# VHH binders against p53848r504to814, part 7

Target 1, 311 residues: p53848r504to814
Amino acid sequence: TYIMAIFNATPDSFSDGGEHFADIESQLNDIIKLCKDALYLHESVIIDVGGCSTRPNSIQASEEEEIRRSIPLIKAIRESTELPQDKVILSIDTYRSNVAKEAIKVGVDIINDISGGLFDSNMFAVIAENPEICYILSHTRGDISTMNRLAHYENFALGDSIQQEFVHNTDIQQLDDLKDKTVLIRNVGQEIGERYIKAIDNGVKRWQILIDPGLGFAKTWKQNLQIIRHIPILKNYSFTMNSNNSQVYVNLRNMPVLLGPSRKKFIGHITKDVDAKQRDFATGAVVASCIGFGSDMVRVHDVKNCSKSIK

## First folded at step 9 (VHH)

Design f4
Fold by OpenDDE, look of step 9:
Structure f4 (fold): chain B 311 residues (1-311), chain A 125 residues (1-125)
Amino acid sequence: as target 1 above (311 residues)
Amino acid sequence: EVQLVESGGGLVQPGGSLRLSCAASGFTFSDYDMYWVRQAPGKGLEWVSEIYPSGGSTKYPDSVKGRFTISRDNAKNTLYLQMNSLRPEDTAVYYCVKDLTYLTGSKVYTEFDPRGQGTLVTVSS
């Protein structure tokens, strides 16, 4: 299991008037500490740098601002002699293809896209042009402002085009009880599949792709819990559909899965913790659960404690 | 180099049976999911069958379910497709595919895109 440490490069970290270097140094020191905490128990650590908040209903920074916040920092991380570079994997949290391009130039290994390519039609092309880069394909609906209203999942996410679905090597039609209970994860799987198809059609390779079911994106707190429990189903999900009088078959079997439960609201709903920072203890428990249900990677804020939960 | 060589195709009467074989080389056969796909004249590619590495798990589309049986011999690096109760609509070139992840009417996507030349099955009275 891989641990992905969240690092938000926020404006508060940047001083006005030429102290950019000082700010980068401070951020780098924080990252060094994160790495140290993670590498105490793990062989490698992923640092996921974000220059723009992607929380539902968040104000989106401009592309220029996102680049300004993230790219110099990523460069500094990759060039740092204080980090064991062979053990540090760099990720950028961005849905913008231009940001991804700039990040790749300075040495990122992973593009973490919460939109699954929905927010920038050029993203897949950028990924395809860089076969050494990993791409996290996340599930969401709508956009940053509308996704929370789109948490209704029906039997067929892709409509009447779906012909057959397979879970655990069984046609879902033969499993009545399972069929009714797994509508959500199957819908997520189908929609991920659709994005997957588009990625592949644009030249992205399967081995570049990790799947994120998108905890907290177009999902209620109960649905997030259900998704976690149904990760084994997602990892064994395939389906056929009709498209333009042709058969389409998608197999998500054994694709790596990322879950990012850290400090999310659904945890707060359970623990009654209003402050996200107070959710770290419960996050550790949820992280353990995520791994138990087959997550290959977990994205977290509290690296020190979550690294213990993983181990 | 990954190689897949299909065989066993031919002309058969409706209701007849055929057994296709696929000889695999260039990879650890026993570690991979294997598939049969087919392409009928003038039609797109169609998924026909899937089998897991151990051979214990199989999947079929409704179009062939109950008539076709996929199996494998990992010791011989060979994939099989037993086709019974053949119908004219089963007429197609049949391909053996390694680790199929995405299929459309026009393309087969696999990790290394290995696909043989196929074997022609013709069902006709």
Scores: ipSAE 0.647, ipTM 0.857, lowest interface PAE 0.8, mean pLDDT 92
Fold by OpenDDE, look of step 13:
Structure f4 (fold): chain B 311 residues (1-311), chain A 125 residues (1-125)
Amino acid sequence: as target 1 above (311 residues)
Amino acid sequence: EVQLVESGGGLVQPGGSLRLSCAASGFTFSDYDMYWVRQAPGKGLEWVSEIYPSGGSTKYPDSVKGRFTISRDNAKNTLYLQMNSLRPEDTAVYYCVKDLTYLTGSKVYTEFDPRGQGTLVTVSS
């Protein structure tokens, strides 16, 4: 299991002129510490740098600002002699193709896109042009401002075009027996499948793609928990549909899965913790569950403690 | 180099049976999901069957379910398709493919180029 450490490059980390360098140094020191904590128990660590908040209803930084916040830092990380570079994998949290391009130039390994390509139609082309890059294809609906209102999963995402669904799990006898209980994860799977198709059609290779069901994105707190429990279904999910009088078959089997439950509101809802920082202990428990249900990667804030939970 | 060689096709009457074989080489056969797909004259590609590496799990579209059986012999690196109760609509070129992840009527996405010869099955009275 891989651990992905969240690092938010906030405006407070950037000042004018010479202060910017000092800020980068400070951030780098924090990252070094983070890496030490992770590498104490793990062979490698992923650092996911974000220059723009992607929380539902968050104010979106401009592309230029996102670049200013993230790219110099990524460059600094990659060039740091204080980091074991062979053990540090760099990720950028961005849904913008231009930001992704700039990040790739300075040594990022992973593009973490919460939109699954929905927010920027050029993203898949960028990924396709860089076969060495890993792309996290996340599930969401709508946009940053509308997604929370789109948590209705009563109908199949691809509508009446779905013909057959397949799930192979040791604990699931027949998909039909769980039809009502698994509508959510199946819809998520279908919508991920749709984005997958778009990615592949644009030249992205399957081996570049990780799947994220998008905890906290167009999901209620109960739905997030359900998704976690149904990861085995997602990891074994395939379906057929009719499109333009032709059969389409999509197979998501054995795709690596990322889950990022860290400090999210659904945890707060359960524990009644209003402050996100107070959710670390509960996050640890949820992370353990994510791993138990087959997550290949977990995205977390508290790397030190979550590393222990994962190990 | 990955190679898949299909065989066993031929002419058969409606209601008849055929067994197709696929000889695999150039990769660790036992590690991969294997598939049969077909293309009827003038029609697009169609998924026909799937089998997991261990052979314990199989999948079929409704069009062939109950009539076709996919199996594999990992020791022989061979994939099979037993076709019973054949119908005229089963007439097609049948292809063996490795690790199929996405299929449309016009495209097959896998680590193997499925543009091999295939084997022709003709069901006609």
Scores: ipSAE 0.698, ipTM 0.879, lowest interface PAE 0.7, mean pLDDT 91

## First folded at step 11 (VHH)

Design i1
Fold by ESMFold2, look of step 12:
Structure i1 (fold): chain B 311 residues (1-311), chain A 125 residues (1-125)
Amino acid sequence: as target 1 above (311 residues)
Amino acid sequence: EVQLVESGGGLVQPGGSLRLSCAASGFTFSSYDMYWVRQAPGKGLEWVSEIYPSGGSTKYPDSVKGRFTISRDNAKNTLYLQMNSLRPEDTAVYYCVKDLTYLTGKKVYTEFDPRGQGTLVTVSS
């Protein structure tokens, strides 16, 4: 399982009037420590740099501000001689194609796009032009300001274009017996699959893509728990659909899966009336559950403590 | 280098049968799911069968279920498709493919596309 460490790139307005070297050197030192701690426990580490909040209803940084916050840091990480560059993988958390282009120019490895191409129609073209770049195709609905209102899955993704569904190599004995309990993960799979086909149609290669069901994006806290429990279904999901007068087979089976449970709002719901130390332990238990249900990559805030809780 | 070589296609009458073969090399055949896909003239790829590495689970779309049977011989690195009760709409180039997902260093790969020349199946009276 790979560990993706979250790093929010923000300028420190109290420590400077816009001086880049002071902010970058402090952030780089923090990242060097994170990487060394992770590499003590793991063969490699992924650092996910974000310059714009993706929390629901957050105020979005401008594209220019996102670039100023994230691109110099990525460049500094790749230029550092204190890091084993072949073991440190860089990801940028962005839904903007122009930010992705700038990050690619300075040596990022992964574009982590929470929108799965929904927020910027040029994103797939950028990924297709760069075949060595990995793209995380994540699930949400609507945009940052509307996604909280779009967590009703019963009727949205079951359209006339979907002909047949399959669940392969799973412990679920009969899909029909469980269809009401699996409606969420199957609709998420269909929507990811439709976006996957759009990526392929734009020239993105299957080998560039890893999927993320998008914990906390257009999902209630109970839905997040269902997704984690049903990762085996997603990893074995396929379906057929009509497209351009031909039948298209969409196969999500064996695609790598990322889950990002760390510090999501739903952990607060399951740990209500529990002290802060017990909430730290509950976070570790959720991460371990993600791995137990088959996540190939977990996105966390506290790499060292989460790694230790996963015995 | 992964190599998949399809054979066994030809011209048959409606209601007839064919058995397709796929010789695999360049990977550990017994570790992967294997698939047959087809491409009718002017159409996209259509999935027509899947088989688990052990041979213990097979899947088919409704269009071919009950008529087509996928099988594998892991000792010979060979995948098969028995096609019975053939119909004109089964006319296509048939390909075998594998599903490969792995992580290496700083790259994430998934792979699912035809690699061989395919084998043409033509069903006509």
Scores: ipSAE 0.000, ipTM 0.281, lowest interface PAE 14.6, mean pLDDT 76
Fold by OpenDDE, look of step 12:
Structure i1 (fold): chain B 311 residues (1-311), chain A 125 residues (1-125)
Amino acid sequence: as target 1 above (311 residues)
Amino acid sequence: EVQLVESGGGLVQPGGSLRLSCAASGFTFSSYDMYWVRQAPGKGLEWVSEIYPSGGSTKYPDSVKGRFTISRDNAKNTLYLQMNSLRPEDTAVYYCVKDLTYLTGKKVYTEFDPRGQGTLVTVSS
């Protein structure tokens, strides 16, 4: 299991209160500490740098501002002699292709796109042009301002858009029995699959892609819990769909899965904690669950404690 | 603020042609897939066409394939839909959309946001 440490290089971080917004040197020192905490228990650590808040209904920083906030820091991290570079994987949290390009130039390894390419269709081209880059394809609907209204998921009939669906290691009868209970994760899988196909069609390679079901994006708090529990289904999900008068087979089987439950509202709903920082303990428990259900990577703020939960 | 303004609709006889336009503003038009959707009277929303940012890739449902052509001018932030061989069943309000969301049920439904006011296309003899 990989641990992805969240580092928000923004003044209005919704989860950490902007604690990491400072000059590059101060930020780098914070990153060094995060890495030390993580590497105490892990062989490697992913640092996910974000220069723009992507929380629902958040005001989006300009592209220029996002670049200014994130790129110099990423460069500083990659050039730091105080970090074991071979153990530090760099990620940028961005849905903007130009930001991704700039990040790649300075040594980022992962593009973490909460939009799955929806917010910038040029993203796939950028990823395709850089075959060594990993791309996290996240599930969402709408955009930052509309996604919260798009959390309705219903059962579907086979034979129209979706011809067949499969869950590895699940027989047809079992799948049928679970059909009504798994509507959400199957929909999420299908929509991820649709984005996946677009990525592939644009030259992205399968080995570049990780999937994120997008906890907190176009999902209610109950739905987020369901998604966590149904990760085994997602990791084994395949389907056929009609596309451009052809049948396309989409296979999400054994694709790496990232979950980012850290300090999210759905945890607050359960624990009645209004303050995100008070959700760290519960986050640890949820992280353990995520791993238990087969998550390959977990994105967290509290690296120190979540590392313990992972072990 | 994202704005989409559709135009070009009207009354046309079966077999006729129309060209719809959509003026986009408030977002980086050239970075987005764009779509045409339509809503016929008493029916749900239907996806009509898709075009990638560069304009090099287009997609159509079988219902309009071969008759409709989607195109775009990124320099003008404008989306187009050339509709040929129009049929009465093509009668609908046509919308230009940036975001497309699929809702599943007995059938797949299309939701979109944002959208303009739409332009009415009426095909009737």
Scores: ipSAE 0.000, ipTM 0.283, lowest interface PAE 12.9, mean pLDDT 87

Design i2
Fold by ESMFold2, look of step 13:
Structure i2 (fold): chain B 311 residues (1-311), chain A 125 residues (1-125)
Amino acid sequence: as target 1 above (311 residues)
Amino acid sequence: EVQLVESGGGLVQPGGSLRLSCAASGFTFRDYDMYWVRQAPGKGLEWVSEIYPSGGSTKYPDSVKGRFTISRDNAKNTLYLQMNSLRPEDTAVYYCVKDLTYLTGSKVYTEFDPRGQGTLVTVSS
């Protein structure tokens, strides 16, 4: 299982007079410490840099500001002589294809796109042009401002065009017996599959793609728990559908899965703790559950404390 | 260098049975999902069965469920399809396929899995 550490590209600041000490050097020092702590316990570490909030209903930085916040930092990380570059994997958390292009130029390894290509129609082309780049295809609905209004999965039809669905490692009768309880994960799988087909049609290779069911994006807190519990279904899911009088087959088996439970608000519902910093310790138990249900990668804020919980 | 060789087809009366075989070489057979697909005269390819590498999970479309059974012998690198209660609409050339990636309509594609020559199954009185 891989650990992806979250780093928000937010400068340090003081409240006392408007002078900031934040700069790239300060952020790099924080990342060096984070990497050294992680590498004490792991063979490698993935650092996920974000210069724009993707929280539901958040105000988005402009593309130019996202570049200004994130690209110089990625470049500084990659150029640092204080990091074992063969053990540090860089990810950028962006849904903008031009930001992804700039990050690739300065040495990023992974594009983590919470929209699964929904927010920028050029994203798949950028990934396809760069076959060495790993792409995280995440499930959401709508856009940043509307996604939380679209979390009504139990009332949705599973799609008129679906012909057959299968779970490779379970009896199809198991799905039928649990169909009301699995509507959410099956809808998520079908919607990921639709984006996956579009990525393939644009030249992205299957081996570039990791899938992410998108905890906290167009989902209620109870739905997040259901997704975690049903990761084995997602990891073994396939289906056929009619499209343009042709049958299309999608097979999600053998695709790596990322889950990002860390500091999400739903952990507060479980523990009745809404303080994001204090959620790091509770996150460890949730991370262990994600791994137990089959997550291949977990995205966390506090690598050291989460690693202790699962080691 | 991947080779898949289908055999066991023939002429069968409605309600009869046939057992198809697929000899696999040029890859580590036990590591791959394996599939049977068929092509009826004048039609495209139709997926008819899937089996997990260990042999522990099998899947079928409704058109053949309960009548066809896929199996594999990983020691002999051989895939099988037991076809019972055959109907005239089962008449087709049957192919085994390695690691079915996707299909659109009746077309079946894999990135690394060439189709063999197939084996003809004819169901008629």
Scores: ipSAE 0.000, ipTM 0.212, lowest interface PAE 16.7, mean pLDDT 75
Fold by OpenDDE, look of step 11:
Structure i2 (fold): chain B 311 residues (1-311), chain A 125 residues (1-125)
Amino acid sequence: as target 1 above (311 residues)
Amino acid sequence: EVQLVESGGGLVQPGGSLRLSCAASGFTFRDYDMYWVRQAPGKGLEWVSEIYPSGGSTKYPDSVKGRFTISRDNAKNTLYLQMNSLRPEDTAVYYCVKDLTYLTGSKVYTEFDPRGQGTLVTVSS
């Protein structure tokens, strides 16, 4: 299991080059500490740098601001002699293709896109042009401001176009109780599948893609828990559908899965912790569950404690 | 070099049976999911069957379920398709495919472009 450490790059306090540098140094020191904590128990660590908040209903920084916040820092990390570079994997949390491009230039390894390509039509092309880059294809609905209202999963995501669905090697029609209980994860799988198709059609390779079912994105707290429990289903999900009078077959089997439960509201609902910072202990437990249900990667804030949970 | 060579096709009457074979080389056969797909005249590609590396798990579309059986011999690097109760609508060129992850009526997405020419199955009275 890989650990992905979340690092939110804060705005620069000052506009001058010297002050900017000071900010980068401070951030770099924090990252060095994160890496140290992670590498104490893990062979490698992923640092996920975000220059723009992607939380539901969050104010979105401009592209320029996002670049300013993230790209110099990523560059600094990659050039740092204080880090074991062979053990540090860099990720950028961005849904913007231009930010992705700039990040790739300075040594990022992973593009973490919460939109699954929905927010920027050029994202897949950028990924396709860089076959060495990994792309996290996340599930969401709507946009940053509307997704919370789009948590209805009672019907097939792709409607009547779906012909057959398979969980493991079994047609879902033969799984009576499971069929009714897995509507959510199958819908998520279908919508991920749709984005997957678009990615592949744009030249992205399957081996570049990781799947994130998008905990906290267009999902209720109960749904998030259900998704975690149904990761084994997602990892063994395939389906056929009709499209333009032709058959489409999509197989998501054995694709790597990322879960990011860290400090999420659904944890707060369970523990009655209003403050996200108070959710670290419970996050540890959830992280353990995520791994237990087959998550290949976990995205967390508290690397130190979550590392213990992973081990 | 990865190679897939299909064989076993031919002319059969409705209700008849055929067994297709696919000889695989150039990769570790036992480690990969294998597939049969087919293309009927004037139609697009259709997924026909899937088998997991161990051979214990198989999947079929409704169109062939109960009639076709996919199997594999990992020691021989060979994939098989037993086709029973053949119908005229089963007439198509059948292809062996490695690690199929995305199929449309016109495109097959795999790790490599299989060089197999396919094998023609004609079901006619």
Scores: ipSAE 0.416, ipTM 0.760, lowest interface PAE 1.5, mean pLDDT 90

## First folded at step 14 (VHH)

Design m4
Fold by OpenDDE, look of step 16:
Structure m4 (fold): chain B 311 residues (1-311), chain A 121 residues (1-121)
Amino acid sequence: as target 1 above (311 residues)
Amino acid sequence: EVQLVESGGGLVQPGGSLRLSCAASGFTFSDYDMYWVRQAPGKGLEWVSEIYPSGGSTKYPDSVKGRFTISRDNAKNTLYLQMNSLRPEDTAVYYCVKDLTYLGYTEFDPRGQGTLVTVSS
């Protein structure tokens, strides 16, 4: 299991409240500490740098601002002699293709896109042009301002857009037996699959792609929990669908899965913790669950403690 | 080098049966899902069947379900497709493929030459 450390280079990003918004040197020192904490138990660490808050209903920084906040820092990280570079994987949290391009130039390894390519039609092309880059394809609906209103996942009948569904699991042989209970994860899988197809059609290679079911994005707190529990289904999910009068078959099996439950509101809803920082303990538990259900990578704020949970 | 060699195709009348074989080499056969796909004249690739590494799970599209049976012998690195109750619409070149994740996109797309199945009166 890989650990992805969240580093927000923004004043309003997620739960940090601007804690890491400083000059490059200060930020780099914080990152060095994060790496040290992670590498104490793990062979490698992913540092996910965000220059723009992507939480629902957040004000979006301009592209220029995002670049200004993130790119110099990424460059500094990659060039740092104080970091074991062979053990540090760099990721940028961005849905903007131009930001991704700039990040790639300065040594990023992963593009973490919460939109799954929905927010920028050029993203897949950028990824395709850089076959050495990994791309996290996340599930969401709508945009930053509308996604929270789009958490309705309807039951669907086979024979319409989806022709057949398949799940291979030790406990699940026929999806029909679980149809009512798995509507959410199947919808998420299908929509991820649709984005996957588009990525592939644009030249992205399968080996570049990790999937993220998008905890907290167009999901209620209960749905987030359901998704976590149903990761085994997602990891074994395939389906056929009609597209442009042609049948396509999509197989999500064996694709790496990232989950990012860290300090998210759904945890707060359960624990009644209003302050995101108070959610670290519960986050550790949720992270353990994520791994238990088959997550290959977990995205977290509290690297020190979560690294223990992962190990 | 990965090699997939299909055989067993031929001309058959509607309602007839054929058994296709695929000899695999160049990779650990027993570790991978295997698939049959087919391409009819003038049409794109169509997924026909899937079998998991252990052989314990198989999947079919409705178009062939109940008529086709996929199987494998991991000891022989061979994949099979038993086709019964063949129909004219089953006419196609059949390919054995590895790592099918999107119809029309395989790692080897397709590696083998395929085997022609013609169903005609």
Scores: ipSAE 0.024, ipTM 0.433, lowest interface PAE 5.0, mean pLDDT 88
Fold by ESMFold2, look of step 16:
Structure m4 (fold): chain B 311 residues (1-311), chain A 121 residues (1-121)
Amino acid sequence: as target 1 above (311 residues)
Amino acid sequence: EVQLVESGGGLVQPGGSLRLSCAASGFTFSDYDMYWVRQAPGKGLEWVSEIYPSGGSTKYPDSVKGRFTISRDNAKNTLYLQMNSLRPEDTAVYYCVKDLTYLGYTEFDPRGQGTLVTVSS
């Protein structure tokens, strides 16, 4: 199981004199410490750099600001002699194809796109032109300003283009009896599958893609728990659909899955106002549950504590 | 359509008390964190209180801790703010806010008109 460590290249603090950002040297030192902690327990680490907020209703940094925040840092990480470069995998958290292009030029390995290509129609072309780049195709609905209103998944009918769905039983036979409780994860699977077809049609290779059901994007905290519990269904999900007078078979079986359960608010709802040590313990338990249900990669804030709980 | 309607504001003397209410509709109230925020004249939004869906966990900034109490009645889809020992600095329009999606951050987006609280002699 891979650990993806979050690093936000966003404002360190607000001051009356304007926006201030941490020095690249300071950020690199923080990254080195983070990698040291992770590599003590793991053979490799993925660092996910984000230069633009994806919080609902947040004011989005301009493309130029996102580039200024993230690209020099990625370059500095790749050029560092203090990191075992064969053990450090770099991801950029961006939904903008031009930011992805710039990150690829400076040596990023992964494009982590919370929109699954919805926010920028050129993203798939960029990924297709770079077959060595891994792409995380994440589920959301709408955009940053509207996604909160789109978290209603119950009793959602199959789309007009979808003919039939399947859950392959070789890995999850015991879950067939939970079909009424699985409407959320099946809708997520259908929407991911539709984006997956668009990626393939644009030349992205199946082996470039990891899927992410998008914990916290157009989902309530209770829905996040349902998704975690039902990851085996997503990993065995397939469907047929009509596309331009032909049938297309979408098969998510054996696709690698990323989950990002590590949010302080999310854990706080589970633990209900317990002290920081209890929240840290609960975080480890949630991450272990994600792995136990079949997550291939987990995205976390506290790599050291979560890694120890897993090992 | 999500709708939040604040009420209970008014003019009160320093040291007085008020109880604000927020009637919620258009969503499953018991599934969401709820917040009170306020905006003093000419100032930005200030977070005032948070309550978890069950009502079992509450949080406050130091500016109001010990004086304000958030509560909820999930059977009535209603959020409350009991404000005691009011000070002139508490003068503001108060809004209730529904939590956004889960991302580990809270973006406050007041959707109602708010209710004006004026603390003055």
Scores: ipSAE 0.000, ipTM 0.293, lowest interface PAE 12.8, mean pLDDT 77

